# VHH binders against F-box/kelch-repeat protein At2g24250, part 6

Target 1, 374 residues: F-box/kelch-repeat protein At2g24250, of Arabidopsis thaliana (Mouse-ear cress) (q9zuh0)
Amino acid sequence: MAMKKKISTSSIMPDWSQLPEELLHIISTHLEDHYFDAVHARSVCRSWRSTFPFPSSLLRQSYSLPAFPLESKDLCCTLEKVPLFLFRVLTPPDAADASSEYFLGGLGQDKSNDHVELPSPLQCSVKVNVPGTEPILMNMLDCQIIPLGHKYRLMIGCNPEEYSAAFLPLNEQGGGGEFVALLDCTDLFLVLRSTEMRWIRLEKPSTASCKELFTFRGRFYATFFNGDTFVIDPSSLEATPLTPHIDSNFLVPSGNEELFLVKTDFLRCRVSRLDEEAAEWVEVSDLGDRVLFLGGHLGNFYCSAKELPHGCGLTGDSILFTVGSRNVTYPYKYGVHTNKRKAEDNINCWRSSRENRVLFRNRYDPVLSFRVER

## First folded at step 20 (VHH)

Design f5 (from e6 with T28K)
Fold by ESMFold2, fold request of step 25:
Structure f5 (fold): chain B 374 residues (1-374), chain A 124 residues (1-124)
Amino acid sequence: as target 1 above (374 residues)
Amino acid sequence: QVQLVESGGGLVQPGGSLRLSCAASGFKFDDYKMNWVRQPPGKGLEWVSAISGSGGSTYYADSVEGRFTIIRDNDKKMVYLQMTSLKTEDTAVYYCARVTKYSLWTGRVYFDPEGQGTQVTVSS
C-alpha cells in the first residue's frame, strides 16, 4: 500500500507591496500610455502610490485667462478641458441578464472637503452624481471605460458657467502654445487669442440661440436652432454659411478625420460626410464602428464600438438620439424595412431598428445614464 | 453657372400689391436659405426677407413685417415675395440672393446678388 503524496504545494499569495522600488520604477515606465492601469497601480499600497504619479491626462487641464468682461467681480477665469468617458458596468460572466448599464460624462477630481481617504480597493472608484438621488460610488475595476474625447467649460472662480466653449490650438512645427478660444454667451460671442490675452466681443451671425460650437480641422463651427450653420475662420473671424440649411440637423465631428451631418425628422434620417475638396456633403450608408450620440447635454459625439463586446447592446454603425421627451428609444440603423410585406420601400435612410431597447435613467447634467436591453 | 432671375416688378399705386418671382438654377436650391434684398434709389442694399431651405421658417425686416410674405417652391426652384399694402418707401430694385459671409466684428451680413433684379415703383 503506497502512501499518497502528503506534501501539497500551497498557493502563496504574493505580497506585491514588498516589490523593490527599482522594479516599481520599471513598471511605471510601461504605464505612461495606460491611464487607468496607472490609477489601479496607485491603489496597491503606499509604496506603489508614491511611485506611480496620477496620470496628468486624466486631470482636467485648464488655461488661465484674463478676467471675464461680463463679470463685475474680480475672480479667476479659467477654461477647463473636461475629458469624457463611457463607463460600461461589467456583468458577472455567467449572468443571465441581457441588459447592460452605461454612464457617460466628464471625469474630474473631487475637490470637496468632505472626502475621506478610502481603503485601497475603493480608491479606484468614481463618484457618479445622478440628480435626485444619492451619489453612486463605482469601482473602476467593475467597469469597462472608453474615452470619448473632451469638452471645454468656462470656470469663473470655483463655479462652472453654462457658456459653450470651443478651443483651437494653433500649432507650428515646435508645438507652439498659441490658441484661440471662442465662447457662446447668450447674445454674443467672445473671442480670446493667446497672442493678445484679451477678451473681444463679437456679434453672432444669427438671431437664434447657438446650438453647437466646436472645432474641426482648424476652424470653428457654429450651429443655431433655426438651422443657420457657419464655418468661422479663426484669423479673420468671418463666418461663411455652410449648406444645407435645415432646421433639424446635427453636426458630429469624428476627431479631425470626418465631419458628419445628420438630417432628421426623428422618424427617419440621412447621414452625410463633408468632402472638403468638392465642397459637398456625400451621403453615407455606413458609419463603420461608430455609434453616434446626438442631442444630449454633452453635445454630439461618437463612440467607437470596436472595443465593446458582442451582446452588450451597443453596436457600431448606429445612431442614438439622446434628445426628446421619451425615456425609451432604439438605436437607428441604415436600411430598416418599415413593411416586410412590400417588395421595396424607401430603405435608403436611417430608421429606428426596434432592437436593443434603450432606457434612459438620466439625460441631464452631469451624467447620461442608461440601460440597454437586447 | 449660378443664376438667379428676378421678375414681377412694375408700377403700382400706394396700397397696391405685387408678387415678385425669382428663378434659381446652377446650384442645389433646396440646400440654401434664400433672401430678398432691395436697393432703393441712390442707396445701398437693404435686407427684406429670408426663408429657410425647407420653407418651414420665414423672417422679415421690421419695415415689411405683416405686409410681405416670402414663399418658396423647391420643386420648381422658385422663391416669391408677395407684397401688399405697398408704400412709396418700398420703391427699389429687388434681388433674390444668398448670404456670402458674416463679419463677427461688425455684425454685417454680406449678400452677392447674381441677377439684374426687378424694379418696383410705388407712385401715384
Scores: ipSAE 0.400, ipTM 0.727, lowest interface PAE 2.1, mean pLDDT 77
Fold by ESMFold2, last read:
Structure f5 (fold): chain B 374 residues (1-374), chain A 124 residues (1-124)
Amino acid sequence: as target 1 above (374 residues)
Amino acid sequence: QVQLVESGGGLVQPGGSLRLSCAASGFKFDDYKMNWVRQPPGKGLEWVSAISGSGGSTYYADSVEGRFTIIRDNDKKMVYLQMTSLKTEDTAVYYCARVTKYSLWTGRVYFDPEGQGTQVTVSS
């Protein structure tokens, strides 16, 4: 091995571990909005790690709820708040026609933590599962990361099972800590109010299985595989049917700004937005800069195309179905013809473009690897 | 301007058949799940049947399962109830209606019937 001569760090490679802690504090205040940069900074040395706490927004937050009541036993009940992200791989294959690779999912702590100290770069790695293959460990620096918000999951029992839940915080300005949670449980809904901390049985307003359960602008929304769709008031727990009643649809909140209804037979889509003031769905022919992701294991999401490079296979005003086992999908676009020899009579809908193919490669939650500190 | 016009009721013997019709206007009919409800003599409304907006799914109360068939024609804006094997317990005024709300506490379904209904009388 070659012997490295000691040279002044200011002349060749700075020794960043020698920075005074007061200067590290100044740097840390500028990283509070750049969560993954904070993770990378923690890998420099013990001094930096003490100054840059691990961002709580990247952790799967968990806390206990009242035991889930059954006839003969009390079951553990844990609420998880899971951050969700779209990961775009920054190093695509060769050639300009290469498809873009994406992973859609949440971040979680590596459950297989060990006492062994890992090298600094691996602290920022994501575990990715591809069906039929071994999990892949990817460096987060090789990915563009787009936040998609959070998903709430309820874990119940000694063999904990994930249950679909909607979590509605209350009193954001003046109360804090108050909430209502609605749980989909086989043939029933269950509700937990923080003011009572007791699970209460509710009837489902449909005999079909619940497909989607989420919140939008302070109310719960539930969709069912038979096309039943309801808005549920958290105070009265009365459900109001939403039109249109259709057998195959997706509801997609875009934050608290818009709620989209996507009607599809997987050949064509029609999209509407909710006009709450008029209490109606207004059909739209564009989504702006939005890209919708529908039907995947993790539910329905969207991202803004403003941060995506051109030619990556994702552009605004697009719908992607993430249902199924295929690695490849195509964006749906408005007014697209499928074939020149197949004259379609109706172009007032969204269809697969058959261009700009996109790869999705995930079935499981990504895992953020933590460095074990001695 | 919402109008639901029921017809096809009448007097029928037990075991007989009858076909009810409901003509809809003044709203986007294809967007709504449609229901038949009935009011037996001296009783409140009770739910009978429902059909999805597309017509792809149908639902029936236990008391009529296997005897009644709900059908819709979205082109004509019509809902039908084909009733067979009629019983005296089926005597009621029948309405087509839309649901206004569900109570998650009780499972009760609330309707707002818009039409005058059609009388079905089953007697020997």
Scores: ipSAE 0.498, ipTM 0.780, lowest interface PAE 1.3, mean pLDDT 70
Fold by ESMFold2, last read:
Structure f5 (fold): chain B 374 residues (1-374), chain A 124 residues (1-124)
Amino acid sequence: as target 1 above (374 residues)
Amino acid sequence: QVQLVESGGGLVQPGGSLRLSCAASGFKFDDYKMNWVRQPPGKGLEWVSAISGSGGSTYYADSVEGRFTIIRDNDKKMVYLQMTSLKTEDTAVYYCARVTKYSLWTGRVYFDPEGQGTQVTVSS
């Protein structure tokens, strides 16, 4: 006797549209931390849609800004807050392959004139455009989806600009709407304060190109390809150099809780966290459940391995470099042994684990795509 | 106590050479980009040269490019400025310093010249 699940006999299914409002409310309180489940719940019927709010983390927020001073005045200027996600494609239980496919990117509306029909009637599918391949339709229910934060980008007219942007809300618990925006415009910085809504030209604190521009705990951070790194006060606009000054580094915010510094020559690396009260960097040998992603076109970020099942190919306490010339790499881990005998201090650092081989399929905008062989 | 002690200055003729030294103590020297700055007679402080924390990258003002070389020794906590083809306009008090702030408004760089400096005088 074989059991058949809900594939062909929908008349046996409970009519979920008939659930009392009180039960829908209880269900909605359990979906607050499961963003895409909330989207799917909204598609069940009008009653569910009215009960389950659209998750704010999936909305693209935009801010209308004054005309951009480096371009024509006839174009509107907006700053988009683009939510970023890690998508893990779920593997069928009986699959022979020990690999997982991952996509990293922002969600957007498809404004093209394509006539691609989404799976009917109400499936939540995402079209993934990997350069050099045909678009892939992914059902959101077939993916584990992990929010990674946001990327800000400047829109002049309908065209996205390549300028890096950092947006600092000056929020108080009283619902403040004030903010400061800082843009890297190649040869200069531009700043805009919501209190005056006017772009002001600023000097860059380094002669090198700006590599990273982000916010952490109410301040801007800017890193440069020559190793210059600064903390920028949003009110005074004075930049203070950060130590250590190292030619090759990555700064990685972990929410507003921690700021990590990764120093590397791509054979070995060392990781430190910022102790602001002691005004020092504290070397760490343990990232906890974090997986760091460094050097990609989407910036430096992390995800929690608590969100990932055991054996999926990505594990906590690891570093994955998404930059480099080769399409195959391994995550870095602390204390990895080598067969070499002359390597002093060879276990007090982070090194290639030679585990869970990573194959990059695409490292260019708009999507970071890779496969992990477990 | 942070200390930067400059030495090696002196009187030299145009076209001559001189090597300045800066001994650092009281801070984690390897973590800082180090600079040489100078104060010509009757003038303000001007930037001369910089070297990255690792020593892998060096930077020079246009007026000294090709004539001066900045070097550091992280084991000895020392920064050096090798000066060649000296000109009379190189006459100044030279300081070893760390950057403390950069004003995005003006582009001014603020230095921390904590030592007494070392006098370089180029004259015939």
Scores: ipSAE 0.517, ipTM 0.791, lowest interface PAE 1.3, mean pLDDT 75

Design f5 (from e6 with T28K)
Fold by ESMFold2, fold request of step 25:
Structure f5 (fold): chain B 374 residues (1-374), chain A 124 residues (1-124)
Amino acid sequence: as target 1 above (374 residues)
Amino acid sequence: QVQLVESGGGLVQPGGSLRLSCAASGFKFDDYKMNWVRQPPGKGLEWVSAISGSGGSTYYADSVEGRFTIIRDNDKKMVYLQMTSLKTEDTAVYYCARVTKYSLWTGRVYFDPEGQGTQVTVSS
């Protein structure tokens, strides 16, 4: 007489580690653009790991550069391309508190542990370093992960520098390997062309400190704390003033598709997109599935909310300011009523939604960490 | 389409005062940093002053600091230059202008003076 639980019943589960190599190869061709699924596949067993290459889009690409001209040391100088991601920690569906936790930052291979082979479940993990705390180890399977693009970082020897950098690969259709890099060094700009491999000192077009430096559609963009903004041609090194000249603006690239301008007094916002053909800004009331993140140490960027579940607290068509002294904020949305007087409200703007309260744990390098309460 | 119309120039003795005006149309005026530049007789353009789009920040060439004041009125789409303690070397045609380009290589600033300017003559 045996109970079902005390006597092992035959539980036939597929042993994915026993798939023939030919079938694994077919599966791998369908994972080419699903790089976190590829990382998970590599953790199944050694056979899968040897068949599925580590996704190159998750690796930090490095470019060897000439010695940095502001220091007289014999040190290596490299430029790293760091991929950025938003991680949402999954919660059980039956949780009484439906708050969502988020981490946002740069991703890289952990070179300090290159000699250590982790067990399979931990090979699908990321280590999050928050200053003043022990590192947090998160399983990727416990997270929803949204790619955000990349950030460039200058390394002198093994030390990261706090210089802002922008990097333009040339010949989008060709494999020439040419590039132009522009670097903000507080007192001056430096430019490096791969065809010369020599840093050239440039004059700044503004007396103020540079606030942001990024690329959009093959050109550099620089903003300054006094409101000066420029688009810079990488070939001629001519800087053209970009309107409007207002020191409370944010510029937000959305890949190479759109460039958004957010004008704000921190009570309300107006958003415009750049119409390059007309050389003008066109006001918009709809960001689609985008969530804009503005004013943080990672710069201004967006994430796609297409795959975010209903009720997670972050929804598309919204703006989240990560700048300021308060650690509590709300996403901004278009057309928000105050529920007091319809005639007094200007609903043709972006305004605090007063919903989905955002609580910041960390807004400083290396990771933006926050919780959303509904 | 873009128009910048300067006025308020004239003849004045050394130590005197003038107020120049610039009326702007055909572009989104409050989006632009505005400048005064001048062209002395037989010389090229030289920069005089600038004012931010909001009007919150002002900038002056060393030769005019403390004597000139730049002001803007975004509602009226106007830029003004209040000049005091005028000197003979301030004699020039004065233009209001927007910056066209900066050369990062040379530090040179290029302006687009769209109006005919206003003559300021300082003579005893």
Scores: ipSAE 0.508, ipTM 0.782, lowest interface PAE 1.3, mean pLDDT 76
Fold by OpenDDE, fold request of step 25:
Structure f5 (fold): chain B 374 residues (1-374), chain A 124 residues (1-124)
Amino acid sequence: as target 1 above (374 residues)
Amino acid sequence: QVQLVESGGGLVQPGGSLRLSCAASGFKFDDYKMNWVRQPPGKGLEWVSAISGSGGSTYYADSVEGRFTIIRDNDKKMVYLQMTSLKTEDTAVYYCARVTKYSLWTGRVYFDPEGQGTQVTVSS
């Protein structure tokens, strides 16, 4: 009875850090179209980082704009196109009840000389910089990066104050490079059109402070803290109030596909989508694969549940609403029955589900970090 | 058709009080922020007060703050303006209106409909 020595083929994971430079160069040429893979590659070790350039597509594009007078000073103005990403920390498959961690922010090159490495075996790593906290080192193998689009920021002055701005390219199909930029200032709007290339002062349509300024399907949208909401024609610069006028509403663009209006009294939410043809809001009970994020400092945004890790606790047809005063985020689901209220009232609105707890660790730009606990 | 009908205007002495009423019809009343605006003799339209769709928030021009009170009844589709401590400068035709458009260039506010308004005259 020959004891077959189970050659435990210790699958010696090859130390990737020891790959020949020639091979690394070959790999680098194949990563040109895969910017996230390049980021991963750069995170392997110092030698890899030196071999793989930081992807240019992930660099913040900045555009110098004409200076404008603000408070009697000529201030330099730079428009930055900031790519936004959701970083998903993967939970081990065995941790069915484990909380999922997310970071929302931008990608950048770590220019620091103090690179922290993960313990052996050496693996890809990413440093998460959350303002006010110590940097968090993560294993890139446990991280998924999800693109969420771009945000435009206007940087004004030598100590750049960030202003809320909306940027609308015009005539994209014609290659003309025409654009309109709308900037929210304290007491007024500023507009920059590509045709004049000068800042022009505009009046605000509301006396309240502007909450959010964004673009959807070739128009500007402005929300205010008093509940005022306007659609602004980029050519005429006429603002039309959107109804209904409510004290608390959120507009959430889903790319160029759908614009959602969320009405909330914190206990329940109603969601409507804009029918542009009918010029009306249509109430919806289904968001499809969409997860809406509301009330955060980064504005309102959405993601596809399919892009989220399996078992992360977030599913489609969900709203995550952050109550700023309490620094607590609640998930809302449609038709959630609460034991305490009449069944009839529960079926026709989005209600807070206590099944999952969402904790925001940091709400400050440039990185939003949150945890979903089951 | 959108209709707004103002009433309650009249002649009062300085320091007096009036209550204006506006009856709304032809639109979903509770969806709109309602406004009172006035046109003094020989002057343009001046915004006076506004109330949110729910009635939970009220807004006033500095010139009338503390003297005027705007309220609404969504069930009756009514907007009211209680005016107290009236001054001669409050003399105007008062209109109830919903805002339909803003010009960001000029700051001009467009109201709909342009009703007949109600005359308020404050004179000794």
Scores: ipSAE 0.672, ipTM 0.859, lowest interface PAE 0.4, mean pLDDT 79
Fold by OpenDDE, last read:
Structure f5 (fold): chain B 374 residues (1-374), chain A 124 residues (1-124)
Amino acid sequence: as target 1 above (374 residues)
Amino acid sequence: QVQLVESGGGLVQPGGSLRLSCAASGFKFDDYKMNWVRQPPGKGLEWVSAISGSGGSTYYADSVEGRFTIIRDNDKKMVYLQMTSLKTEDTAVYYCARVTKYSLWTGRVYFDPEGQGTQVTVSS
């Protein structure tokens, strides 16, 4: 009985980190239109990072603005347009827990000279810098990168303090480069118009601190911690209160398509969309493929579930609400029965769902990391 | 049509108390933050107090803090201002109002509607 030597074709996975530079260059030329693939390629090893340039399309655009008048000092002011991404990191199939890890933040070129050489074999990892924490290595092998849009940041001074700012380009179609920027300061607003190119002091429409300042369809929106909400005309700089006035609300723009108002008492949420034609909020029971992120340091934002892989734990028609005081994020779904609540409760609202547990690992701006456990 | 009708004003001695009432109609009352504003003789309008739509939050000008209390009844569509420890400087026509607009340039607050108000006179 001839023991058939099972030639275990140990498929020797080639060490791709040793790929010749000439081949890497060839590959790099084919990735010019695939900036996410370039990001993946750069995550392989040092040699690959050196060969594959950081995609220019992912670079932060910065604009030099006139000096900011603060405390009799002219401070340098730079406006940064920061692209935001959601990173889904797949846990190895062998990991018993079907948990998906997510990172929210920007992409950037590592300018640090301390290029931690990843030990062989090829790990395909990227360093995630979270302020105040040790860097985290993120496995990029099966990482999905989802674009979430852009955030504007105003950097003032040599030690740039970040101020909440909203930037509104005017006349986009005509290439005229006109814009209005609105900045939230402690006691006042500042406005910069391209026509004047000087910071002008404005009065705040509320006595409370500003919670969020953003733009939607050519207008500024300002929310305050006392529940005040205003739409601000960029030309007249007149603020109109938005109704209803509630103690706790969140506004979430979904690009240029929809503006959502979320009313919450932490236990329940009501969601409305703005009908601009009717000038009214219309309550909605369905967000479609949208996932709303609320209450985080990064502000309020949305993601399309279509861009999310199946089984990632995040589904459309969901709200993820972070309670700042508790550092806990709750998923909300419409019409969900909570086991503890008597059948008599109005189910026609968004309620916390226990289907998925969302654990935040880090909440430091500009990076938010969280895990979804099923 | 939006209507706000104020009542409860009168003559009172310093240190006295008054309760003002405002009846609202013509709009979804609970959606609006309601305000009391006043116009002293020969002066412009000044903000006095505000209450959130739900009634959960109240706000006061420094000049009236601790002396005035704003309350609302959404079922009755009423706003009240309880005034205590009244001073001569509190003499004014008092108006119940919704804020319709703010000028960020000037800080001017626009109110609706411009009602008749109720006269409060504090005099010895």
Scores: ipSAE 0.669, ipTM 0.856, lowest interface PAE 0.4, mean pLDDT 80

